# Designs tried in a protein design chat: VH-VL binders against q17rb8r558to768. Part 9

Target 1, 211 residues: q17rb8r558to768
Amino acid sequence: TAELSHLTKNVPIFVCTMAYPTVPCPLHVFEPRYRLMIRRSIQTGTKQFGMCVSDTQNSFADYGCMLQIRNVHFLPDGRSVVDTVGGKRFRVLKRGMKDGYCTADIEYLEDVKVENEDEIKNLRELHDLVYSQACSWFQNLRDRFRSQILQHFGSMPEREENLQAAPNGPAWCWWLLAVLPVDPRYQLSVLSMKSLKERLTKIQHILTYFS

## First folded at step 20 (VH-VL)

Design y4
Fold by ESMFold2, last read:
Structure y4 (fold): chain C 211 residues (1-211), chain A 119 residues (1-119), chain B 108 residues (1-108)
Amino acid sequence: as target 1 above (211 residues)
Amino acid sequence: QVQLVQSGSELKKPGASVKVSCKASGYTFTNYAMNWVRQAPGQGLEWMGWINTYTGEPTYAQGFTGRFVFSLDTSVSTASLQISSLKAEDTAVYYCARGPYDYGEFDYWGQGTTVTVSS
Amino acid sequence: SYVLTQPPSVSVAPGKTARITCGGNNIGDRSVHWYQQKPGQAPVLVIYYDTDRPSGIPERFSGSNSGNTATLTISGVEAGDEADYYCQVWDYDSDYVVFGGGTKLTVL
């Protein structure tokens, strides 16, 4: 099974929406090509595929997120109900095609850890500030919108004791990006970042815009 | 165990009709499409189309959109092919084959039904 | 409609390797399935999705697919391998299943 978690060649790509590490991504699939792609992933035991947004110049974006399949219902009426969760982020190295769906050779991304004591302190300070801003934004939403977010995405993940323990940084950052109504180009730029400081700074700018 | 059992061979005259049945067992009938494949004497395999076993909606390949009719009796897990106004060129072996709804591989086949049309 | 081409026949000595080709424009971008049909019998799936082998098919059957050619390879050919072999793809532009014309393998 560990060998299957390192899929990097001819990775099937679902070209649809933004996906983020740790964030559920439920899918309703009707297209035969994606029905085939998903059934194939189950047959082979890989149980994952990449998610990328479309790109007018290159068919799909240069960055994406792997989706891990939790459950699939293949309905005879041509629909598939697919329960997924975001996993590793990736950069696209080479594009291909199979049976009408996109494929890619990919390189996985993870955050670069900050080792300097002063930089770690500054990172903690920035994190706590932006986390408080995110909590305030969420609590100040109209009740209707807050309830809709809770229904679709669940509650905001708790802050983590070690900011750099997870290879993609704190889960609450990804949850917030999935919930915020921002332009996909901004979302994509954050997905590609290997710096937690840069990610927090971008999130802060977005939250300031909505305040 | 998955099994597709077809009706017996038929000898017919031009202008007659024939119905080839394919009885499925060993799996949930509506989870797979039923394909029909023709093989004329000494010739290769030719996909005729398939029927959605859940909705009953047939899809016919080009050249099979007239005298050929796919049907179902889901109460007995049976798919059927009816050929009307038989012609000599309809002489062939007709196979049913199970496949996924995404046009994938045919993993189980019936034994074939020979239809011979002679004047 | 998408066209698959196969050689009409291939002859191989017992114990040697047979290679049966299936040609198509950019067939490497499609999944290829292979069937064996012995005289008077129904076809049997021997390779699917280019390289995968169903249970019960000997490991001397293998497949490859790149560029404009998919290949079914049978190593250590036995007399029992004499059969017609067909390739299959999905023509996703027309939503048809397409078979190649078939290749008769003769073991001499």
Scores: ipSAE 0.631, ipTM 0.837, lowest interface PAE 1.7, mean pLDDT 91
Fold by ESMFold2, fold request of step 21:
Structure y4 (fold): chain C 211 residues (1-211), chain A 119 residues (1-119), chain B 108 residues (1-108)
Amino acid sequence: as target 1 above (211 residues)
Amino acid sequence: QVQLVQSGSELKKPGASVKVSCKASGYTFTNYAMNWVRQAPGQGLEWMGWINTYTGEPTYAQGFTGRFVFSLDTSVSTASLQISSLKAEDTAVYYCARGPYDYGEFDYWGQGTTVTVSS
Amino acid sequence: SYVLTQPPSVSVAPGKTARITCGGNNIGDRSVHWYQQKPGQAPVLVIYYDTDRPSGIPERFSGSNSGNTATLTISGVEAGDEADYYCQVWDYDSDYVVFGGGTKLTVL
């Protein structure tokens, strides 16, 4: 019952792929340990588990994203189809194990809000410029690639009126990072960022490179 | 209400066969695996394996891969354990128990079927 | 495969607390389930996933699990608690279910 009141200790970790806040992460699960992990999360009512990429030095990366379970279909043949969406980002503090799957003690990450009015203005200006560049990049994709992205990831989220209202920043940023073909080390670095300005700057750099 | 009702106790001679049935009710039969657990006289619980009630695929624990056969009749929500070429050491209480497909907890058990093998 | 060790017996006076242990290498990394079996009866699940209590099981039953030892704790022990108690884990390396040898609880 401590797990229900306190979602930072012994958090179940699925070691597989990169997940981002607000981004859907559909999963096919066949291993009994992950089937158990997911069934237990539903049984306790938490309906969440962490997602981390593998790491050759430490089993899994130091940063990850919580996945919220939207739907699960437990198949009797040992497979599960799990619809999830990314939630809070986290940093791994301590690693553990339960029933053959990884666990972690974690701390959640949130963007550091910029409070200075001049800095907010500059941030809005940068955001609008990079958002426009992202839209242009997406529209200039070949029809087949754009359709594949839409099918797998859905539409690019609309820009948000308050850039800093969400603790992880604008959803469109995470959507774009999920669809961009970037190096895993870069992906993990961006996931760990607490500065919206840094994130927007990195996105701008990537978009310029693909122009 | 979930219930597992097993067939009556059996007295058999060595070399014979026995079939223990387990009738399930009060839940969707194919949503859970059916486990078989042996308890020899004065001894503890021993997991024999389980059967996937949807596919019919059995999994046997080590030591139960020969003379022990799990089967189903899903039309009547029944799992069965057949033991062939009975030996004296097969004398035990045999339980069916419902569990998840991930080797988790057994939340409902049959009442047990005593199989006695004696000359 | 994975081995679970339980003491053969535990005796406790009525109203006191019984502690039944289940030993295993790194058992704290596994979910432990506990069953009560009264003479001539089938086992009944009393604790699952180390600490959770099924509906209908009195609150005086509780569980813990860390390091190499899982413990079933029964506070306010009553004569009706006399039974054999078994722990269970999943041996995920072999995909077997494993039971401990059982502990007879006697209420004196």
Scores: ipSAE 0.598, ipTM 0.835, lowest interface PAE 2.1, mean pLDDT 91
Fold by ESMFold2, last read:
Structure y4 (fold): chain C 211 residues (1-211), chain A 119 residues (1-119), chain B 108 residues (1-108)
Amino acid sequence: as target 1 above (211 residues)
Amino acid sequence: QVQLVQSGSELKKPGASVKVSCKASGYTFTNYAMNWVRQAPGQGLEWMGWINTYTGEPTYAQGFTGRFVFSLDTSVSTASLQISSLKAEDTAVYYCARGPYDYGEFDYWGQGTTVTVSS
Amino acid sequence: SYVLTQPPSVSVAPGKTARITCGGNNIGDRSVHWYQQKPGQAPVLVIYYDTDRPSGIPERFSGSNSGNTATLTISGVEAGDEADYYCQVWDYDSDYVVFGGGTKLTVL
């Protein structure tokens, strides 16, 4: 039913790490509350939950990413190995609790598309510049670091012909944010952005810092 | 078909010991925890704790951390409850119940074993 | 530790609707399971996770949970529904399973 594929109320929240659209997020789960949360998501057929980083003021951050369960192995010792991939980004509207794990009412985020021809041209130029910078950064990594990234995250996604086709923008942007060693403040800032131009500008600044 | 079959009723004197067994069939024994639940005469249900059927690690509820021991024989898919130094207040029906490792619902129960402690 | 409160008894006429309550502070933030126990028998799971029904349990059994009250509802009550009914939650602060005191349903 549509309810099973579009959760916005009392969404289960795993409070752990940053997750990004399109990026795999493998999990090792040992806490009973999260084991319960995951088992229930499978039993009900929703097969997804939100991922947020912790927050000193509010228990977890105001922004996060849905994880879609691709596979789960419940181990006999109580641990679970969970294969997930990032889906839609969201903003937290209201916080709650169920069985000791966090829940949230959420609002999904999508990029605001630019439609002005001049702005589209400028966006394309910025995209191509930042993409080139990202490729250069990746190619100039020492072999050890490049091998680690390839093993854990796979190759950088290829550029997309239509920059604004996906609701979250180009997949390579999210892949790059996942592999770069940036502070959580930058990660949350970029996750929350609805402007591809702003996201690309922020990525450019991060790449310049590592040059 | 999932089934939990418990040992027969026991009549004991104060100070003796008793062992209640629970034999599981129809499922992979180590995929579920085994819970123990006590029901004193005319009273409600009281959770005593559980045992991890893969590791053998028991967890006891607060009032059951002394004279009560959970154990396993995985070769015959059997969980056991041993009660030492029996007291009159140990008179009850003891149930085994299968549950997930996340403190969730108990979907299958043994038939119960009555332990009576009298002088 | 977390406390669940149930009325000791509920009486209902045949064919009417029985409502058995389970009270607890913010119980709506917990998943509630319900068990039926007939005299001399082991408990049987009738509702789990507030609203879900195991196979073999009639649709007449339903559950709800919000605020400070969870409710087991049995519509079209039959004499065969006479039993004790227990609610259960996980007390995640103490890692206990907690049962309510039980409610005897009488069909008059």
Scores: ipSAE 0.657, ipTM 0.853, lowest interface PAE 1.8, mean pLDDT 91
Fold by OpenDDE, fold request of step 21:
Structure y4 (fold): chain C 211 residues (1-211), chain A 119 residues (1-119), chain B 108 residues (1-108)
Amino acid sequence: as target 1 above (211 residues)
Amino acid sequence: QVQLVQSGSELKKPGASVKVSCKASGYTFTNYAMNWVRQAPGQGLEWMGWINTYTGEPTYAQGFTGRFVFSLDTSVSTASLQISSLKAEDTAVYYCARGPYDYGEFDYWGQGTTVTVSS
Amino acid sequence: SYVLTQPPSVSVAPGKTARITCGGNNIGDRSVHWYQQKPGQAPVLVIYYDTDRPSGIPERFSGSNSGNTATLTISGVEAGDEADYYCQVWDYDSDYVVFGGGTKLTVL
């Protein structure tokens, strides 16, 4: 079987929590449907599945993030510990079901690039400002919380020189979004944004609220 | 090679008990669930349930509770099916079948054990 | 309970294509596995997860699943293909494994 890098049809969906690009997302899988899902993902060579939060109206949210399987530890009793990392963001186009788990037809999201030099400059300034605010926020957290975050998510990624190199923008933004104690609705709104400026603005707003 | 070898044919009287064994080899016994399937003469396949080969926890399908008991001897990689209070309708071929812990495909089967219940 | 429906029998001439159907409500939402059982023998897995073929199974065997019908297709049927064929799914609503009633394939 060949690896599929751009799965867009009948993507298996793990309905649980938010996932973000570049952010590790370890999973403990114990339900048969998800055992099956993971096993099939490996067998077919995709080694990917989507992660979406639950939604009361649509079973799962309209936006999510692909998870790349890095490693699977199968336990003797059938459970699995799955080491995954966030990949591409997606929008759900169609929902389905297979073997008890949700599936979706999806389209991938990528940031819209800013081409104007003045806008790029402004974006850089905003980026640096928000990054600084994020650092301050993190440093002002209680030691126990900082330690917990570091243990689960690792250190905040460094600033990138080229803010538009990656289709999902700077990694530290997603790290920060993952660790901020905000409502999933806010996190989801940011995940769905295709503008780095808009994401930064939203993140800044949240940081201001918690400062 | 993966093999499931079952015990030999049994002839029993009504009310008696029978124990069918299924010895696994060629793979890690606890990595797969063991399923039991019944096939009455001239009839189709009927899933009886499965046993977790690691925990020993059995799960029985509807209609196979009470008189049917799944058990393990992990030291010899053997799963067993015991049927008590045998009835004429228990006459069938019984199969053990290896499957994943996700109710997927049965990729290896025992050769079957014929149990005949006759007065 | 979830029910799978198979035709009792299918007849085909040697060299022709046999199609064995397995019907179920929204069976397309379930992975279908197929087993071949020759007289006096244990079942053998021939197709799993709708379309996948185990090693050792000839390419003549293929599967499809959509809507309310799954199909096992055997092209270039040989005398040795005469057997009973069973479809199987997982009923995720009850956590039961369900078999179809089986189809006897006769090679004329």
Scores: ipSAE 0.900, ipTM 0.954, lowest interface PAE 0.5, mean pLDDT 95

Design y4
Fold by ESMFold2, fold request of step 21:
Structure y4 (fold): chain C 211 residues (1-211), chain A 119 residues (1-119), chain B 108 residues (1-108)
Amino acid sequence: as target 1 above (211 residues)
Amino acid sequence: QVQLVQSGSELKKPGASVKVSCKASGYTFTNYAMNWVRQAPGQGLEWMGWINTYTGEPTYAQGFTGRFVFSLDTSVSTASLQISSLKAEDTAVYYCARGPYDYGEFDYWGQGTTVTVSS
Amino acid sequence: SYVLTQPPSVSVAPGKTARITCGGNNIGDRSVHWYQQKPGQAPVLVIYYDTDRPSGIPERFSGSNSGNTATLTISGVEAGDEADYYCQVWDYDSDYVVFGGGTKLTVL
């Protein structure tokens, strides 16, 4: 179908919040335009749409994350609850409109893999250090905040043996970025990063700030 | 099978009232909005508005507030249109049509009810 | 309020292709639905969301939508295709449904 063949063309965009790969993004939908967008996505079988934050100059940000629809539940009060999880990151190439909601032509982003054996070793050392810092931060949270994170985002993903296997890098990095109270100015820059080393370095910087 | 069956045609005098019913079958009534569409003799289709079949809240298009009332009887999966203080200009075929709650396509229509207003 | 413009009539010879237009400002940014209404009958959905066909609608019915014009195309036109054809969009600024004025297709 034309909708399926345009996974990079005229992609429906929900303009709301920051989403990250592998991270659940539950939505409460009231607006008819987004109800239409989601119903149409299910009807056509694509079952996904892009999520971008708003932008004062361009309507929505230049980077976003695809959300994969897992389930839709229509509540008696007329709202819809949409269970989604983050998929691929993307860069916006061209903006459009359909039925009052935004659309975009996009290109997907993946991490650039490090091939040099010494650099892989250094990357693993950095990864393990930052992972330990993240674990310490999470364990030192007040019980009420930790409980809120567990309720909305689930447990921190386990360490991955192959740091570069996933196209977007380790899932725990994205989980951590989703739960940290990150300065809005950092949100898009981190999402756009194609270097795991840079991402880990930024995460370390953020964690040090909260120490 | 999805079916919308409307009440029979009516001949009325000016000043009278009429109630057009639309009974739905073959689907969960509250999963779709019920739209009302008017077609005057020799004219095109005109959206009158719709009723949310779950909440009972009507929405009327401009020009259809006052004499036109949408209602439901969910116990028998029926939507109704009542027109009071009938005028000759109300002479038309009135359709019910099922649609999604997002103003999308009308995939099933009733057969239409002709209301004729003449002295 | 959003305005849809259709030609009042279109004539086509049997076996040829009919094209029925629906004009609107940036209508390509909207989803267009098409209905066929034969004399004395209720409308029937023939195309929705610009290009999709409901089950039971022949493949000779197709739709397109770009720029300021949506088009319903009927190839291999038959006498049984004589009807009025209406386009529909959602006017999302006012939350109204809008129909075009209708086009009478005559098969000569």
Scores: ipSAE 0.679, ipTM 0.860, lowest interface PAE 1.5, mean pLDDT 91
Fold by OpenDDE, last read:
Structure y4 (fold): chain C 211 residues (1-211), chain A 119 residues (1-119), chain B 108 residues (1-108)
Amino acid sequence: as target 1 above (211 residues)
Amino acid sequence: QVQLVQSGSELKKPGASVKVSCKASGYTFTNYAMNWVRQAPGQGLEWMGWINTYTGEPTYAQGFTGRFVFSLDTSVSTASLQISSLKAEDTAVYYCARGPYDYGEFDYWGQGTTVTVSS
Amino acid sequence: SYVLTQPPSVSVAPGKTARITCGGNNIGDRSVHWYQQKPGQAPVLVIYYDTDRPSGIPERFSGSNSGNTATLTISGVEAGDEADYYCQVWDYDSDYVVFGGGTKLTVL
């Protein structure tokens, strides 16, 4: 339902690694608190929870990504393998706790649209350039790394005609961010950005560094 | 339909041993943990611990170590509680209760087994 | 150890609303489950995860949980509701299941 898709209060938070829009995020759940969290998410029908990286100061980061549960495999011993995919990005407004796992009140993030025609043109040019650089980077990876990435994350998404159609921008940017060997702090900074231009600029910078 | 059927009432002397069984049916036995709860006469519910029905690993609450042993016979979907060196204070109704592996709610209970320890 | 506190007894007239409380330090941070136990019978789950009702439990039964108090509410109390009620939580600090002391509900 629409109400479930826009859960903003007491959102259960899985504190672990970075997650990104449209990027698959398989999880192996073995802690009771997260078993409970997943089971509850299914029972309530939301079938989603937030993913945040750990933070030394605030237990978990101020930004994260919702994960949509696609499938759950409950193992006989109580463990579970959870097939999830990244959804909306969010900013944490308030932190809480429930049954040993973290919760948060959140607001969803969406990109700010560029309206000026000249800016749109420039954005497209930057986008295409960075995409090409990303492709080159990926093709130049060693075969074993390339294979690992493909196995885990799938193929790099194709370019989109409308760069501003999705609230999170092009999917390939998030795919690339997920596979780049960069520090989580860097990834988090990109995740929090509401400007596609800024994200592309950051991505381009790191691609240049690795080229 | 989910059912937990426990063994019948027991009358024992101090120092003896008793084994209470709990047979599960109507669901996959290993998909849920089995909890044990004690209720002394006129008293409240007391959680004794649980057993992992897949691995067989028992976990005992404080105060229920040593003389209390949880066990399984998975071939017949049965959990058992054995109490050794019985004392008068062990007189109680003992319940098995199905629960998830996340310490959640107990959705199905056995009918209870009364264990009376008297000289 | 985590402790749950319930009043020993609550009395309500038929047709009225009964409220049974379960107190615990920051109990709102824990999911509370409620059980009904009639004399000589096994406990029956009536509310789980603060507010949810199992199949077969009347809508008259509801739950809430906030701050330091969880509450089981029974509207339109019937004679058949006379029983002992227990709250239960998971103490995630010790991995123990904890029951309240129970509340005897008397229907006057």
Scores: ipSAE 0.900, ipTM 0.954, lowest interface PAE 0.5, mean pLDDT 95
Fold by OpenDDE, last read:
Structure y4 (fold): chain C 211 residues (1-211), chain A 119 residues (1-119), chain B 108 residues (1-108)
Amino acid sequence: as target 1 above (211 residues)
Amino acid sequence: QVQLVQSGSELKKPGASVKVSCKASGYTFTNYAMNWVRQAPGQGLEWMGWINTYTGEPTYAQGFTGRFVFSLDTSVSTASLQISSLKAEDTAVYYCARGPYDYGEFDYWGQGTTVTVSS
Amino acid sequence: SYVLTQPPSVSVAPGKTARITCGGNNIGDRSVHWYQQKPGQAPVLVIYYDTDRPSGIPERFSGSNSGNTATLTISGVEAGDEADYYCQVWDYDSDYVVFGGGTKLTVL
């Protein structure tokens, strides 16, 4: 059994919706192929699978996010509710199939670190600005929508002191991306970025549009 | 310990009906699907279909529709196969087999029930 | 319909290695399960999901699956291994469970 963090070959892929690092992604599984996929994931001990959106040209998108299984609730009729959370981002290198579900060879994505002190300062300023804009946007939402978001995704994560501590950058950025009502193609473009500055810039653009 | 115990051998005439039972024990009955497999004398295994042990919904393989009926008695953790209008070609050993709800492996089998149809 | 092809019979001397094949179109894209059936007995699962071995099954039993062929390998064959062996897959295109024709293993 391969190390959980190094699962890169024949990764089972759930083709459904967007998933993001650190963001909870509950799933209702009723198709036999995915029942099997989940069961095998547990049996083999990996307790992980990839999530990708559907793509007309390639079956599923070139980028996705690993999902960590936290808990599985099996229903008596064979259905299951799967409690998962986003892990590492990945790029698809090769596509395959097993028992009706998609598989992939993947490489993990990590942010490129900024080393220049002036750039770090500018990045911090941009980060804080966009965070404030995000907070304002969320507070201005209707109570009903705000409650729905909180119920499904939880609260917006707090700002981190070290913006480059995690390979995927600040968690609040992914939370925000998950809750913003934008096209999956746009979300996918942000997911694929290895620059925090670029992600923040795109997120800011979206916030400005919806403000 | 997981066990599937089937009813005894049956000798029937053409046109008659037979009901084979499969009693499960040692596990939660509704957590697994029940499959039925036929094996004619000197022949291989043939999948007949399965029944959802929670909902009672049966699914039949091609060739096993009409005269074949899967049923449940959940109160006693028992699945049953009924064959009506028996024919000589129905002569076979019939197995119940436990499987997951994802068409995976059959990990436990009944001992089999021999049904002989003879005039 | 999806078809699995097995050789009708395989013969092996005691202590040698037996290999039973199961052919199918792109069978590598499907998980293969193997069953042992001795005369007058019910089938017993010996390999599942290509390579996994159920509890109680000796390590002499192993499986592989790639391309168009799955293989059940029995090393150090014993007289007690004489039986019929069946491969099985799920045909996700038709939602049918499919068995191979079976292979009779004879221990010489």
Scores: ipSAE 0.900, ipTM 0.953, lowest interface PAE 0.5, mean pLDDT 95
Fold by ESMFold2, fold request of step 21:
Structure y4 (fold): chain C 211 residues (1-211), chain A 119 residues (1-119), chain B 108 residues (1-108)
Amino acid sequence: as target 1 above (211 residues)
Amino acid sequence: QVQLVQSGSELKKPGASVKVSCKASGYTFTNYAMNWVRQAPGQGLEWMGWINTYTGEPTYAQGFTGRFVFSLDTSVSTASLQISSLKAEDTAVYYCARGPYDYGEFDYWGQGTTVTVSS
Amino acid sequence: SYVLTQPPSVSVAPGKTARITCGGNNIGDRSVHWYQQKPGQAPVLVIYYDTDRPSGIPERFSGSNSGNTATLTISGVEAGDEADYYCQVWDYDSDYVVFGGGTKLTVL
């Protein structure tokens, strides 16, 4: 049956760039194998595939983000314009191949919730501090840079009242990581984190470097 | 409603030329590549290549890069196969078949055109 | 280039199950399409992407693909199933479409 199908086995992997939960990831696809992969995902109704950056030892990185297809325009010259948004993060368990594109068996990642009342308070204080630093950084950008970010990535998401409600933590964290000019290996390490405290601490470090 | 209608069978002498046409209807012609498949008498299917129906750019399989030319007339949704300097070995049924631009499945086929080359 | 092998013929009694194989090195890493061709007719797609069935093809047609072998399975075989059957893959290293040599199914 359809409900027995799971997106954790033989998941199609597009090997290209870093993707983040909730962040748009527009793609221009030229290779026939990726055109095939995308057309099949639409035909089968899954309408998603994994995104991983390349890796010299394993062909692609150990962590990635699922992309949900919002819209596809198949051009007659063989190109495809694919409008996607980041979804669940994952860890690669096993690598495979189908029709020349990579596949993976994966497990999804979710943040580990902090349950101690004092630790929740400390997490809230850290979050509010780093959020304020992020807002200050964004407002102090030159108008040209701010306009470029708004055009390509949209507005910074509002802070969330319940920091731990979403399985991947606050959306503004991922938006910020997508727009900051940081090293891909550092981005990958943050993508893999299951601790919101660690993620906020890393974001704070990045913002301090740029201020 | 998708239909591929090929031109009629041909009897030719060695050294002559033949042009097989394939008229498409019932779909947007430029959304699919047009493939050509050869089947010699008593033999299996052999992919000859395809043509991009939007750009007109052909791709030929090994062994079909000389005397075989794919072409289009998009104004009438027609793909054509021209075979020059005909040899007896060119005697076969030639099929057009619609496929995606990703080398996938051929979901609609023409009825086939028999080309017979004899002296 | 990539090579597909099929047995030249398979015989099966009416009502029984026919299994037609398509062999290739690591064919399980490729999508396999199957075509039925009756005498004097054009091929008809019966299975695509290993297991999917086009509209109008009976449920008794199914496919599988793993390791070095893809298989077309026809359960409850009828006389009308007598035909040649071809497998197809994409040879993505050369960008060629490849057909198997074909298998004649006889119902006796």
Scores: ipSAE 0.696, ipTM 0.869, lowest interface PAE 1.4, mean pLDDT 91

